# Ledger of designs, part 6: miniprotein binders against o43061

Target 1, 338 residues: o43061
Amino acid sequence: YNHSPEIQRSVYTLTGLAPSSKMAFVTMLTVRAANGENEVENTQQDWYYNSTRLLVHRLVKFKPTKSKYPVVVLAMKGIDQWKLDQLQEDGAIVKVVDPLYAHEVVDDVNDIALLDSRWSMMFTKLRVFEMYEYDRICFLDSDILPIKKMDKVFDVHQLSYSKDSVLFPPTLFYKPRRSIFWRRFTEEFAAYGLTRDDLYPYVFAAVSDPGMWHETPPPFKDYFNAGLFVFKPLKAHYKRLMALARFPKLYDNANMMEQSLLNFAYNSAGAFPWESLDWTFNGLWARKNDLPYLKAVHGKHWQPEGSLGYDEDTSKLWWDAFQEMQTYHDQQRNADLY

## First folded at step 3 (miniprotein)

Design c2e
Fold by ESMFold2-Fast, scan of step 3:
Structure c2e (fold): chain B 338 residues (1-338), chain A 118 residues (1-118)
Amino acid sequence: as target 1 above (338 residues)
Amino acid sequence: SDRYKVIELIWKGFELEEQGKHDEAIKIFEEALEIARQIGDKSLEAKILSWLAEAYMAKGDLDTALDYLKQALEIAKEIDDEELTAEILIQIALVYLRKGEVDKAKEALEEAKRLSEK
């Protein structure tokens, strides 16, 4: 018998935000290596760094997209200090974080992450959930380019479930191997003292992944892209995410690691369903027809036209934005010489 | 029924493993294995063999664990269960990692990845 447990809940349409609420945009710079030993992509990391500077510029300085909220760059230990100093000069708050290695997080070590340093370091993104000094965070991958005002991304609903809910999907009971993880889960969650009062109210909102070659507007899919998400940092939710992260077998097709984990943790049938953000906040595989609607485009648009499905217009948009930033910095330096 | 008995034994084995009672869990899984073989449930047989391997790994007996996983792998391939084959290959890779045989672990993980990508 596979009847889904009944989840009883009340949803509040209030944002839960007060005038004193502290909000921030947060992005992350990570060190990458193909086989766990060296940074194979140092040249590509320079473009990620340049894209990060452009993101900071768009949210801190460029009037058409400038935010009233701070921008925080979480920098993995090992990034050159001069790059961090430049981001701070550009107006970002820079915080250096220790990596979260898969071998430190994963309890059942029977997955590929232990041999692939790229995947090993993907859990470092979970550090964003420890930023309890903020009431609401919008996390953005460093390859996101704002092209319109983004501040309304924080206007998501605060959710509270006032009736008994199921914390774990019944799917864990269908496979004997998964049930061993479920048993360790309940023991571990009890050790964390997780209760409704610690877990609610919560906020988690993201944009559904439209897939490549979508129509405009893209159709809704019940699977979100973890390149942009809005959430309320809560210690209980961080503890829950860390407990779930220990068992990659619970979130199927873990090729994306943290994206798979977050889709599992905030699945629509579970105790903490994700809220759908307007697709225009995270323009994945953007084409010319998408551009009039988008508030941000997401992708490696610095790469040559025709690669990864990018149109000439989206590539030109990114390069024009990058040149605008360089011109801005050149003009500021020239003014400062007097 | 025999199938109900196997399921109950599997759950008991998991309980014992979580309590750190590896020797008791092994005895229970061995009993479950006998019943799975009598029923002719090859999928269940392969899964029980992989859980026996986990128990032996927990005891530090990596050679016995590898032997059980190789038996499980042969069955999973025989029944053309690509998901189970990939899971067993990941377990084999873990055993090789603990034995310090990194190249063999990488080979097993690459095969598992190929099956997952289909």
Scores: ipSAE 0.000, ipTM 0.136, lowest interface PAE 13.6, mean pLDDT 74

Design c2f
Fold by ESMFold2-Fast, scan of step 3:
Structure c2f (fold): chain B 338 residues (1-338), chain A 118 residues (1-118)
Amino acid sequence: as target 1 above (338 residues)
Amino acid sequence: SDREKVEELIFEGWELLLQGKHDEAIKIFEEALEIARQIGDKSLEAQILSLLARAYMEKGDLDTALDYLKQALEIAKEIDDEELTAEILIQIAEVYLRKGEVDKAKEALEEAKRLSEK
């Protein structure tokens, strides 16, 4: 929780979950990540795809980390069918989504004319916010490796405000425009006729970004890493995110678009503050001393010695996990033949 | 125009603030404030003062943040902008909560609620 204890008691409510609530883990594959770059002609060297398979295996099949909830792979249209078929065979629900290009979202394409095509791919990630068939989603980057049970990640609070509450949330949807930072945003939403009941209760929780150098446990920073976040899919929040995405000067540069957008949308000072998740759910820049505590490690641990973020213990952990998955698949294939 | 320049500086400073570059954001907002004062735009002046308050709040300098918000509040009241006044009061309440002054925070929020309900 990013509010004082006094505010937390007034605005944060119960989880809002029932036994019938539909929860899912969701990751995304883009065409570039799944099909590789021009210089990568061997899919066995496509480590983003392989890391995605490992994530699926850890949540669907591997008993020590197996979830009771489904795993959905949101796959950008254009990924090779055999890769999608393999993920489905691994136990994932595969959902193909149309790309969402920057030129379709940004009001002035000249603002991003000199940016590379990474901007186009980043907007497609916003498709995860349209998965209204689920009551709660944990989105996780495909380079996250679960090493303990993750299901408690969904045990976050929903934020709501009683209409009779003394604590009146700062919201621009119900007030005339007086702040120029949000003028375009409020004009867009006024046109949609969005109400308080469309926007609340909401859920948005993530892990504070510790930076490359941190101690164990890492100190809290009021800026989250967008590689793992828990949210309630709401059409009003998707519309809000799309409206904000139209104005990149409010939130981002080319290198951090999606993380900057979400930190802007769910900033602690705004109408929709983010909830702090336990750091152990998203182990960024993990070192040996972090491993006994972590439920998941986050990083490109398949990369060779000397690469940015390389650590012998996390590298060994990732390769051991990958080998375990390959052994599992080989054993299942042999069992199916007999 | 000078107004367009102020708006561009506000967007640039806000982006820096969101990136955690608080000192850089403050410098940009100070430039924007000087121009807003020169052109006599009291509404922009109050809004920029509230941005400076946000930057100081993020730095943990709550007393400086409160001073900027009080300046913004006086201007909002002077121009009879009830909605801007309510927004500034909500920010004042946040500063008081971070300072541990819960009763002052509740008083500010109640005043903001009264103005917003009108």
Scores: ipSAE 0.000, ipTM 0.174, lowest interface PAE 13.8, mean pLDDT 76

Design c2g
Fold by ESMFold2-Fast, scan of step 3:
Structure c2g (fold): chain B 338 residues (1-338), chain A 118 residues (1-118)
Amino acid sequence: as target 1 above (338 residues)
Amino acid sequence: SDREKVRELILKGFDLMFQGKHDEAIKIFEEALEIARQIGDKSLEAQILSQLARAYMDKGDLDTALDYLKQALEIAKEIDDEELTAEILIQIAWVYLRKGEVDKAKEALEEAKRLSEK
């Protein structure tokens, strides 16, 4: 008798939350420079920064979406201090993190894709897994816009494996080209001397990535989008992720770096299967018909209509939200003057 | 070495792109491309062609971006690099989306998905 991974998880899953549990929303703001020393100001008004401010505003101040939990912005070292000061004034907890570059992590640093600033920024994003002061984190890409309350996103289960459990490890079948890298990862991971109690219980939950062509509700795909995920920061899991990150060929498609890494690390057939979050928490490729259901839309909706699959209604929603935030801040500044 | 020089040029090109200096970035990527071709590194050549395409996309020149990506795709197929082929197809899909050619974008994404799932 073999249960599906979901049934197996259900049998051994509990929330693990106590009244004293510390939860936080976390986003990441990175520099757009290969050397990481200073943020490069572009003529396009830094829409990633503006989107980050909007995310903070939606979770900290805007009543329809305001959270009871703190919002932390992990800011890569080198971002202009005035931007960090503004995010702090907006109500975020700002934490500066050291860059984590591809050449520091990956065994083969001569591949040009691994020198790309996008690849380097993705490694720095793994810093979120080191926030051990929190019991549960919801990580959100800075281009996510909350449109309803998000707090229930933390209501995910912790997954454990008991020494008394009769569950067999899921069979994990690899393509021949992955065998050597899997062996190298296994050797690296074993060198850390980690025990089962260091690795379990864990929490990892994310929203299925339905692709651009979906119905409402979107169909489930056993592949998640890494733009929003809920997890419990554990040193053992951070070490495991860093060991896997050394071998991009193991998790395929280095251009999707962090998403490919996390889908491989938490694959449904492995020792640490991911839990499916309700699709409404991460509205990928959102269209007009999705909007009544969504708690958050995900995408660069400041882009023109028709670009990247966005429609007029989702673009209007983002621009209206941005204007509301600017109006709020203008009114707050006026009220603070004596 | 020649490969170290290519890496330095690529990083300089990225910095120029982030500054909005797309024409200067293109010149630097063209220098990197010439060196990659001289050393016969087909994988590196395809990756640099992909960076040139990105620079042209940032300029709004989607047709030139497609031309570079199609060159990169030919090379990726020539060297039988399925991962690189899938990556380039995803970029081609993004260009088609920006052009409003939704059906062509879908075809490219479906091919990339097929290669990634095997």
Scores: ipSAE 0.000, ipTM 0.190, lowest interface PAE 16.6, mean pLDDT 75

Design c2h
Fold by ESMFold2-Fast, scan of step 3:
Parts: sequence; structure tokens; C-alpha cells
Structure c2h (fold): chain B 338 residues (1-338), chain A 118 residues (1-118)
Amino acid sequence: as target 1 above (338 residues)
Amino acid sequence: SDREKVYELIYKGLELMWQGKHDEAIKIFEEALEIARQIGDKSLEAQILSHLAKAYYEKGDLDTALDYLKQALEIAKEIDDEELTAEILIQIAEVYLRKGEVDKAKEALEEAKRLSEK
């Protein structure tokens, strides 16, 4: 076993999955007050909600992409009940969660605007790590569109250190500009009153963020996109994430919200390196040449005049999928009348 | 174990450092240092001395910070820990830069780079 003094390495183990393992796809629907995306208001132009319905439809009902696993929508308190009822009718398990606000988590809230919806969404999303009733979860943003079967996304490895591995010194609460030493090393398990057996084996897998204008297949980048990740819910890991979340200055790009926190928590040089998922599970900045390979497309493709990272083929793909869902629901409604 | 107690104290001290409670952090690091010395763990001793140096640096007591870093450097060299030696040299350079001693900072950084390029 090669122990680099700079990097402590996890050993890939068996998947840890059994036929009795409980797996779920989980997405989150939050209330937004900023930027004209006020989901407290019941409007017909709520495309985030419509995209969530399409995601549920693709995983629960649509035969070409239908999963054998349940789909859970974590809905923030404050979303209109009719939207929740509709998602449940569509076949999702709907679980209402209390928001987790910045002032409840961050030690110095003066560095973060209390009314900033970005921080409210970030911390509420961490509630997904408390879903201990599942053995493995694939979290996916509500603007992800499955276009092929996704069940193999759960076929990732449990990661564990050998009993001879050493975790030292802590990177918790470190100020990056003062010393590089703590960035090279991981946390000691005793930091949280936890044992190694509480922390290992763990599962954390995600897709590398290729950036805009990438090749097909995209080049690997040691930075993942938090819009889709697979993990094993563990109380110890939730406690660790909450401890790190207290200090936004600890993870460099705080403007990326939970993505920055998770990249820091599961960095490749740390005690809990992330596993790279096949890029086809999270089609970021997707273009026409990517589509034959992708299992899911990620982006706000309902916007025909979207950002520079979108093209007309991905927009057409999303709108065709949305029309297919509406046609399905109309046909089911007609069948119920006879 | 006593070694686990040392790590728990280090984490508590680091948490206090991030909260700006530098005097409280120093007391906790001093407790950790005493235990590390009692168990004879030179690596932990050097690391804790570096944490004490950082606490004094944040308080603006640069001379005390430098004294702790020099103690840590001596131990790191004694145990032939090149990575720890390089890290302590980088911290020494930061103290010298804040003191306006640019040439001494340069010398420390050059030695740290030499050790890191193996």
C-alpha cells in the first residue's frame, strides 16, 4: 500500500450492496424569493417545478428511463400543497423538510446575508445527508433530464482505509493562507467524538465538471459538479459536513454554495476522496455530439435563449420530453374517465 | 488514549482559532503540548508548536510566533520529517514577511521549495 506523505489514499472495496439494499433517487424543491423565481407564488411559469415533474416522470413512469428504485422529492416547507400533491400523484415520495437557514449553521452570519436565498438553499440541501433509512442515495438537481436508464449510477464502490492508515493532522477550521500542511492531510476521527468505524466505509461519487466547450468525451478535472452525487447516508458524515459548513471561509469558492463545501469535504487529497462517476450520468454543458452517449442532460434547457453552454438540439430534446410527459398524463386522464 | 486526547485538544484549539478566540486556543494548545511531551511524540510536539505560533501570529505577537516556529523547525529536522520542515519554513517566511524582513523570508521559502521538489 503506497502511503504518500502528502496524500492519504482510500482502498476501493466491493460495492457493499445486497439485494435487500434500499436505494433511492432524491431531488430537492426549494422556495426562492430572489431573481423572480418566487415559488411561494403559484404561477404557471414555474419551470423549476415543471422540470421536477419531468424528472419524476422519467424515473417513475416513462418506460425507456424508468427506474426500479423510488424517487423522493424533498420539498422545503412553504411550497404550495397542490404542487406536492401533484408530485405524489406522479409517483414520487414527497417529504416536506424544514428549511435550514444560514443563521442556524454559520458562526458569523454577518459575512452572509440572512435573506440570501442561495445560502438558504445550500443548507437546506444538506438535509439529504440525514436520510439514514436508505443504504445509498443518488441526489440529482431538479433540472436534470434522464434520457436513458440510470440505475447503474448506484454501482459505485465503498471506500475504506486499511487499518494501517493514519489520519493526521486536522484540516478542520484551517486558514489556507497560513499553511499548506493542513491542506495535505485529513481530519483525525476523534475530532467529532467519532471512531474510524463511524466514518468508514463511506460512499461518495460524482461527475467531474468539464466546464464549457469541452471535447466528447470531456477531459477529467479534479473538481466535481454537485448537481448529481451518490453517497451512503451516515450520521458521522452529516456531523462532519455540518461542522465544515459553519466556516464558509474554510472552503474557497463559497459563491458555489454546497458544491464548494462538498468539493472541500471530499477532496482527492483528503481522508474522504471522491470517486469519479462516468460523465454520461451528469451531462454538463451538453452539446449535440454528447447526446448519443448521455444518460442524463443537466441544465435549464427550457430556456431557448439560454446561456452560452446550450444549443438548439438540447433545448429541443427537453421540450420534446416535456410534451411527451404531458401527452402521457392526458392519455392516463382519458383512460380514468372510461 | 493519550494520543487521541492530544488530537481532540488540537481540534478544539483550531475551532477556537477560527472563532477568533486566540487566548482560549493558546490555553488548549498548551494542554495538548504538555501531553505530547509526556508521551514523547516529537511529531505531535512540533505540530502543536506550529499551532501555538499561528495563534500568536494572529494576535500580532510576531516574535513569540517566530520562537515557537523555530522550536518546531528544530524538532522537524531532528525527526527527518521533510514535509513538516518545509511547512514550518513557509510559516517562518510568513512571519518574516509581516515583519518586513523580505530577505530572511526569501531564504526560508527557497529552503522550503528545495525540500518540496524531491
Scores: ipSAE 0.000, ipTM 0.161, lowest interface PAE 14.1, mean pLDDT 75

Design c2i
Fold by ESMFold2-Fast, scan of step 3:
Structure c2i (fold): chain B 338 residues (1-338), chain A 118 residues (1-118)
Amino acid sequence: as target 1 above (338 residues)
Amino acid sequence: SDRLKVWELIFKGEELMEQGKHDEAIKIFEEALEIARQIGDKSLEARILSELARAYMAKGDLDTALDYLKQALEIAKEIDDEELTALILIQIAEVYLRKGEVDKAKEALEEAKRLSEK
């Protein structure tokens, strides 16, 4: 669905795709000192890593979900080399990236929450916006499991305006603003000297975040989930995102830093409204009744059911997929031996 | 406090905007606007006019959005709130950009930058 149909019809130009267009699926693998997840220690039980391998397997090898496009794993420095080598053997393009810490991005890190390793490393995910070698990227969190073909996710619109040069940030008077943060942003952004041709045409499409316990299909909400989005990497948009990222108080949601930044940057009333993707590409809080429709399930379905309330059906789906991958790899090892 | 009621309505309208319920959000913002005017809070009035403009932009009604923003701009200037004036000018620039009126958008952005430099 087009969440702002009247506006997007008036500014919509073309898909922007040519037969030679370079598209890729991209996921991010980070290092964390988390309880039983994404640990630096040499362990086969790193479930975030295992989920990343499963995502790669589903898009590169598994015929029912196999893509014609490459899969890139952006890996933070500090991940064991053998894990990266394995992902490459699995068929992924592995790119090691320098971490981008909150203290390097945020203008003032007095907020203790930004010193947590989880939040400190969230800005490293913005590295995906620097992949200018691709015409379109579908970013997916590593806890997304494809269960049907995903290639249609790239069929999104390219949006443009007048060809005359102009530079300005999006506007969203969503919550009371602190004068100093908005002023600093406007000053810095204007200093970039970016033109309209640097900023347009752009691509940004994502799936509405339905929240927990949604209907099937979920109702539309003018707030997207940042676990899957399609965009065109543009240097001007990366600069704009980095400028906005310096001021967390501007987009004001401490628990959803990266998602809040992107929702602010691409809000429907701003200069760069987001396009709504079919909800089936990012199946959040999936229940049994959602599964027949979904192209991908999003969640930590390897974990025991907690406050998030994952169903046995989605857990079984994830474990069956993981066993299928292990069986495939066992068969490949046996074939390589002889 | 009547001001508390206005803020409750603003937050409700923002939630409706987030849900894509633009017509419902407009009704709630119109309710908030009436209370803000009754209590004589010019700052809240200007903010609510800005929210109404945002809702009309989301519906593709750029002319109505611009009318609301011009009303908000006059109030912000009247109360000498340079931060609010700058924010409204940035929104006006966004509307002009969507209408293809680049020179007007640039003029508004330059004025917003001048105010922000203070």
Scores: ipSAE 0.000, ipTM 0.241, lowest interface PAE 15.8, mean pLDDT 74

Design c2j
Fold by ESMFold2-Fast, scan of step 3:
Structure c2j (fold): chain B 338 residues (1-338), chain A 118 residues (1-118)
Amino acid sequence: as target 1 above (338 residues)
Amino acid sequence: SDLFKVFELIYKGDELMEQGKHDEAIKIFEEALEIARQIGDKSLEAKILSYLANAYMAKGDLDTALDYLKQALEIAKEIDDEELTAEILILIAEVYLRKGEVDKAKEALEEAKRLSEK
């Protein structure tokens, strides 16, 4: 973070966690087109669904990676009931959510680009920020495979601004304002119908996105990957995210969906800077040299030879994990017969 | 809310200003001004008038900028907002400096300094 030492001392606090704190891992399963436009939904070859099952298995049942915390699968309305029933049998808490469509969020829905299915999927993912029953959530994309214990991912700081600070508060917006009028902390928050005490303390931590084919360890970039992030669900933050989501043209690179929105909302120069998680929690573009250090690998490692990001070692790792899950299920079925 | 909409428009206008799209920024700020006037928020009206002035300064239209800033100054004084008054006086000083009216600029800056020291 590029904060002065005074700001760093004012905003960094202890984790805020107690033994009674409710933590959960959360992933999302969305409807895919069955017409061959996207991954085929409701088939034996639905590898996103299979990867979701593997993620659940790794966190719920597989002893080397098993978590003490629950795993929640947020399923978009329209997913086949048999898939939901299977995930529940696997040990996940399954919650069906209504989709959020572009016309319900964006002010100018007549923009053709905003009618794209990707924008509708991004808005539905924002449902994860409404899970106020948890004190802390680790969101994971369904193509993440845990290979070591993940529970330490929740050990991040809660951040707040001291009421005694003499420093000018940062803005709610992506860049520090060049305007002399945007130094009024309470005025800016009041515009959203929010107070500082509604917005703080907050938690938002993620892993820096190193880009394709990096060294080990990867270099730090002040831009995070939205495939894994840890946050505290707060109604005020959900309202803020929904308000910002109304204006896609304000984000950098709208093609990156929710990742652009979240980097905009939690940028390092703003009122809610993101905390850097250890890179090993979100192993992007993983190669064999990364594997001894990673707690989770992130990518479509089930993809055939020659696909983007294909690596023989990570492919073998994924298929071995999938085979282990199938063997576990076969053993459970056989035990029930006798 | 209408208030939230105004702040979003101000943000959009600021981004357009950074991109050098001054005419587009002016249209956005004019939309924000209309909403601020409809809701009767005099403080917000004065601030938006100052954003409009900054956009006209960027275009080199110093006389139009000064007219907007004088309107903003009257409102800020009317609502007795000394911090806003000082901020507008600093912008007025910048306009006078660009017009070559150095003495008027110094007078405005000294007034702003006096208000800030309170």
Scores: ipSAE 0.000, ipTM 0.208, lowest interface PAE 12.3, mean pLDDT 76

Design c2k
Fold by ESMFold2-Fast, scan of step 3:
Structure c2k (fold): chain B 338 residues (1-338), chain A 118 residues (1-118)
Amino acid sequence: as target 1 above (338 residues)
Amino acid sequence: SDRWKVLELLLKGYELMEQGKHDEAIKIFEEALEIARQIGDKSLEARILSDLAKAYMAKGDLDTALDYLKQALEIAKEIDDEELTAWILIQIAEVYLRKGEVDKAKEALEEAKRLSEK
């Protein structure tokens, strides 16, 4: 397991889990379509919704991948109620959340791109960090398809701190003094009464993003994919993320707001370095040679040939899984009517 | 993810600076600078130029440090970033003080003070 030198500096603790600990898989369903627009107009063409149903089915009903832990669908207000009712009937816990708009989060009003309505909903994903009723959450994008048991994803150690650790990532600034950013940041945390002890121990673990098509196993890169991560919901960490989100110029690259924010917040040289999960939990850019090892495949595998990332084997795998789910529901309906 | 690659390089460079590995840090900062220039991020470019200046100061090469800081200052003024301009002026003053050019250092500090009072 590859640890950055900064992770070695942090004090490792036991998992922090007790027999009474509440764990959940959580996915988010937004009103945006697969490519960042609306998905409310045509359910048959709303493949994010269909993929969300398949994820729920795989974790709740399908014996080879069925989890002992609940699956929560965190749904943005504004999604048609019948879609939410169907997910609940499929076995998910559905929790409706208010959107969190960019203009409510971003401090710099001159960043027109982030205030654009097309990107305004990206901060709603931060709502997952407010789910304090759970001791540990595995967040998964709704385009993840489980193909083996996933429950061991929760078996990560909680991390504490070393004396040399810092609350904010000053290593990104060789001299953070005289910056208005640090003054505002300090004022924000003082207003919330947050201390180092409020922020530790923490859990944040994710899978390294290998980029496009790769070897098996994929090479490690010190940059994680935010499509699957395991964390401990802590109010102090949510407040920290909200404070960092105010300053997109520090972390944003175009169109990757939440992943950029999380990589910045949990960077390896900072106070809260991310822990590397086994790559098999988040199979990015997967091809035939990866499939025997993977516990989950991640991608928009419903897309037609010629789409970015298209692969015949992963496409077949996804469509076979979707057909299997539909067959299951048809058989259950027929059995219930007898 | 080019902007994220720059951040990764900067983090590595800062670690190398803390370890006293200034030549290695310079190489990493030069890679970061090339990417920042390619993506057209002027603010990031100016900050990396400042990081290069700090590395050269640590090596005792004050003239090279000053050249990098003057490049950073020109960019900061062009993009009208008063906080960055003041921060670079303070570093220019530090270089001038180390060179014994007290009057030039005072001029830079007075300009930085005017900007930081905003």
Scores: ipSAE 0.000, ipTM 0.124, lowest interface PAE 16.8, mean pLDDT 76

Design e1a
Fold by ESMFold2-Fast, scan of step 3:
Structure e1a (fold): chain B 338 residues (1-338), chain A 118 residues (1-118)
Amino acid sequence: as target 1 above (338 residues)
Amino acid sequence: SDREYVEFLIRWGDLLMELGKHDAAIEYFEEALELAREIGDKSLEAQILSHLAQAYMAKGDLDTALDYLKQALEIAKEIDDEELTAEILIQIAEVYLRKGEVDKAKEALEEAKRLSEK
């Protein structure tokens, strides 16, 4: 964790949630992930779509994992209408969004890596930060499979500066001197035309990225995986993210641009530290010993033996879940006839 | 974690440098320097002194830049980091060239080349 529990509870609003709060699970389906040349195309291109359907089924229909909150699929413009219609029939709210390309965000677009078509769509995920109609969102990559109830993922803390102080709260790693911190704070926000009052209170929580071949439970690392995160959509935070995204040199790893951007934007020592979610909400590199604890497994578990990260137990779990969904849909169609 | 905070300060300072906000960048680098000294990370201290030198060079204050680079050079030699020493000597040579001190620049470049060939 980035702050002690005492600091979070004594200084800041604990959850910020009310009975009227609007919460949603959101995933994204890109045109590349959803498109094939036709129905007889290599099925590898359809597995993200199939995985998206399975995620929707797990949160909308499957009793052991069913959520009381809506599931929204942000679908990139250009996906075949029948695929969108099917997701809507499955119970998802489908929202079509325009892509957000690197050349629209980065000041110097001559960086060849950022012009690569594979990575040029990384910024489209940032569209999720524009969903201001919700008070709290849990974003999930479409290759996440819920295996237990997920609703408690929204029970994260809201952070705001103290009413008795205009400075952001101290971190566990460093207690910046007030005068120096205040000067830095004002210069940082002035550079982007943003004020502290536009940016607080905020919510950002994610699961630590354990790396491959971790023990159970995995050790904490102060670097999160951007495949699942909980946040409060605020226009000022979207503007801040867009301002930071202009300068790729701020990030550690250009190949993981959106994850690197988010880790920089919400770093533990900065003005907006991330909150650590329980690891069981985003089960990365999961094996048999992890499964009894996990609420969701994260990975391309449809891939065959020999693939990076392949594991017999997680593969079986995914395929069993996919078959259960197909059986459910077949039974629903047959019930409509009788 | 303290090291991570120092790295955050350096990156934010670098962004401010790119935006032409040299005084703001100096504030970030100065805080990073204080923390690096508190945790006793000599390598990080030398790197931050180099960033401060670049900021003062951008402001046209070559004498202050040189003073920071000389401090960084002493630390790099103390910790026996030949790669860092060579990098700092190249920056010292750039400052001397901008001051018109060609002979001193040549001496710094010759030392950097000698270290790079080890």
Scores: ipSAE 0.000, ipTM 0.257, lowest interface PAE 13.0, mean pLDDT 78

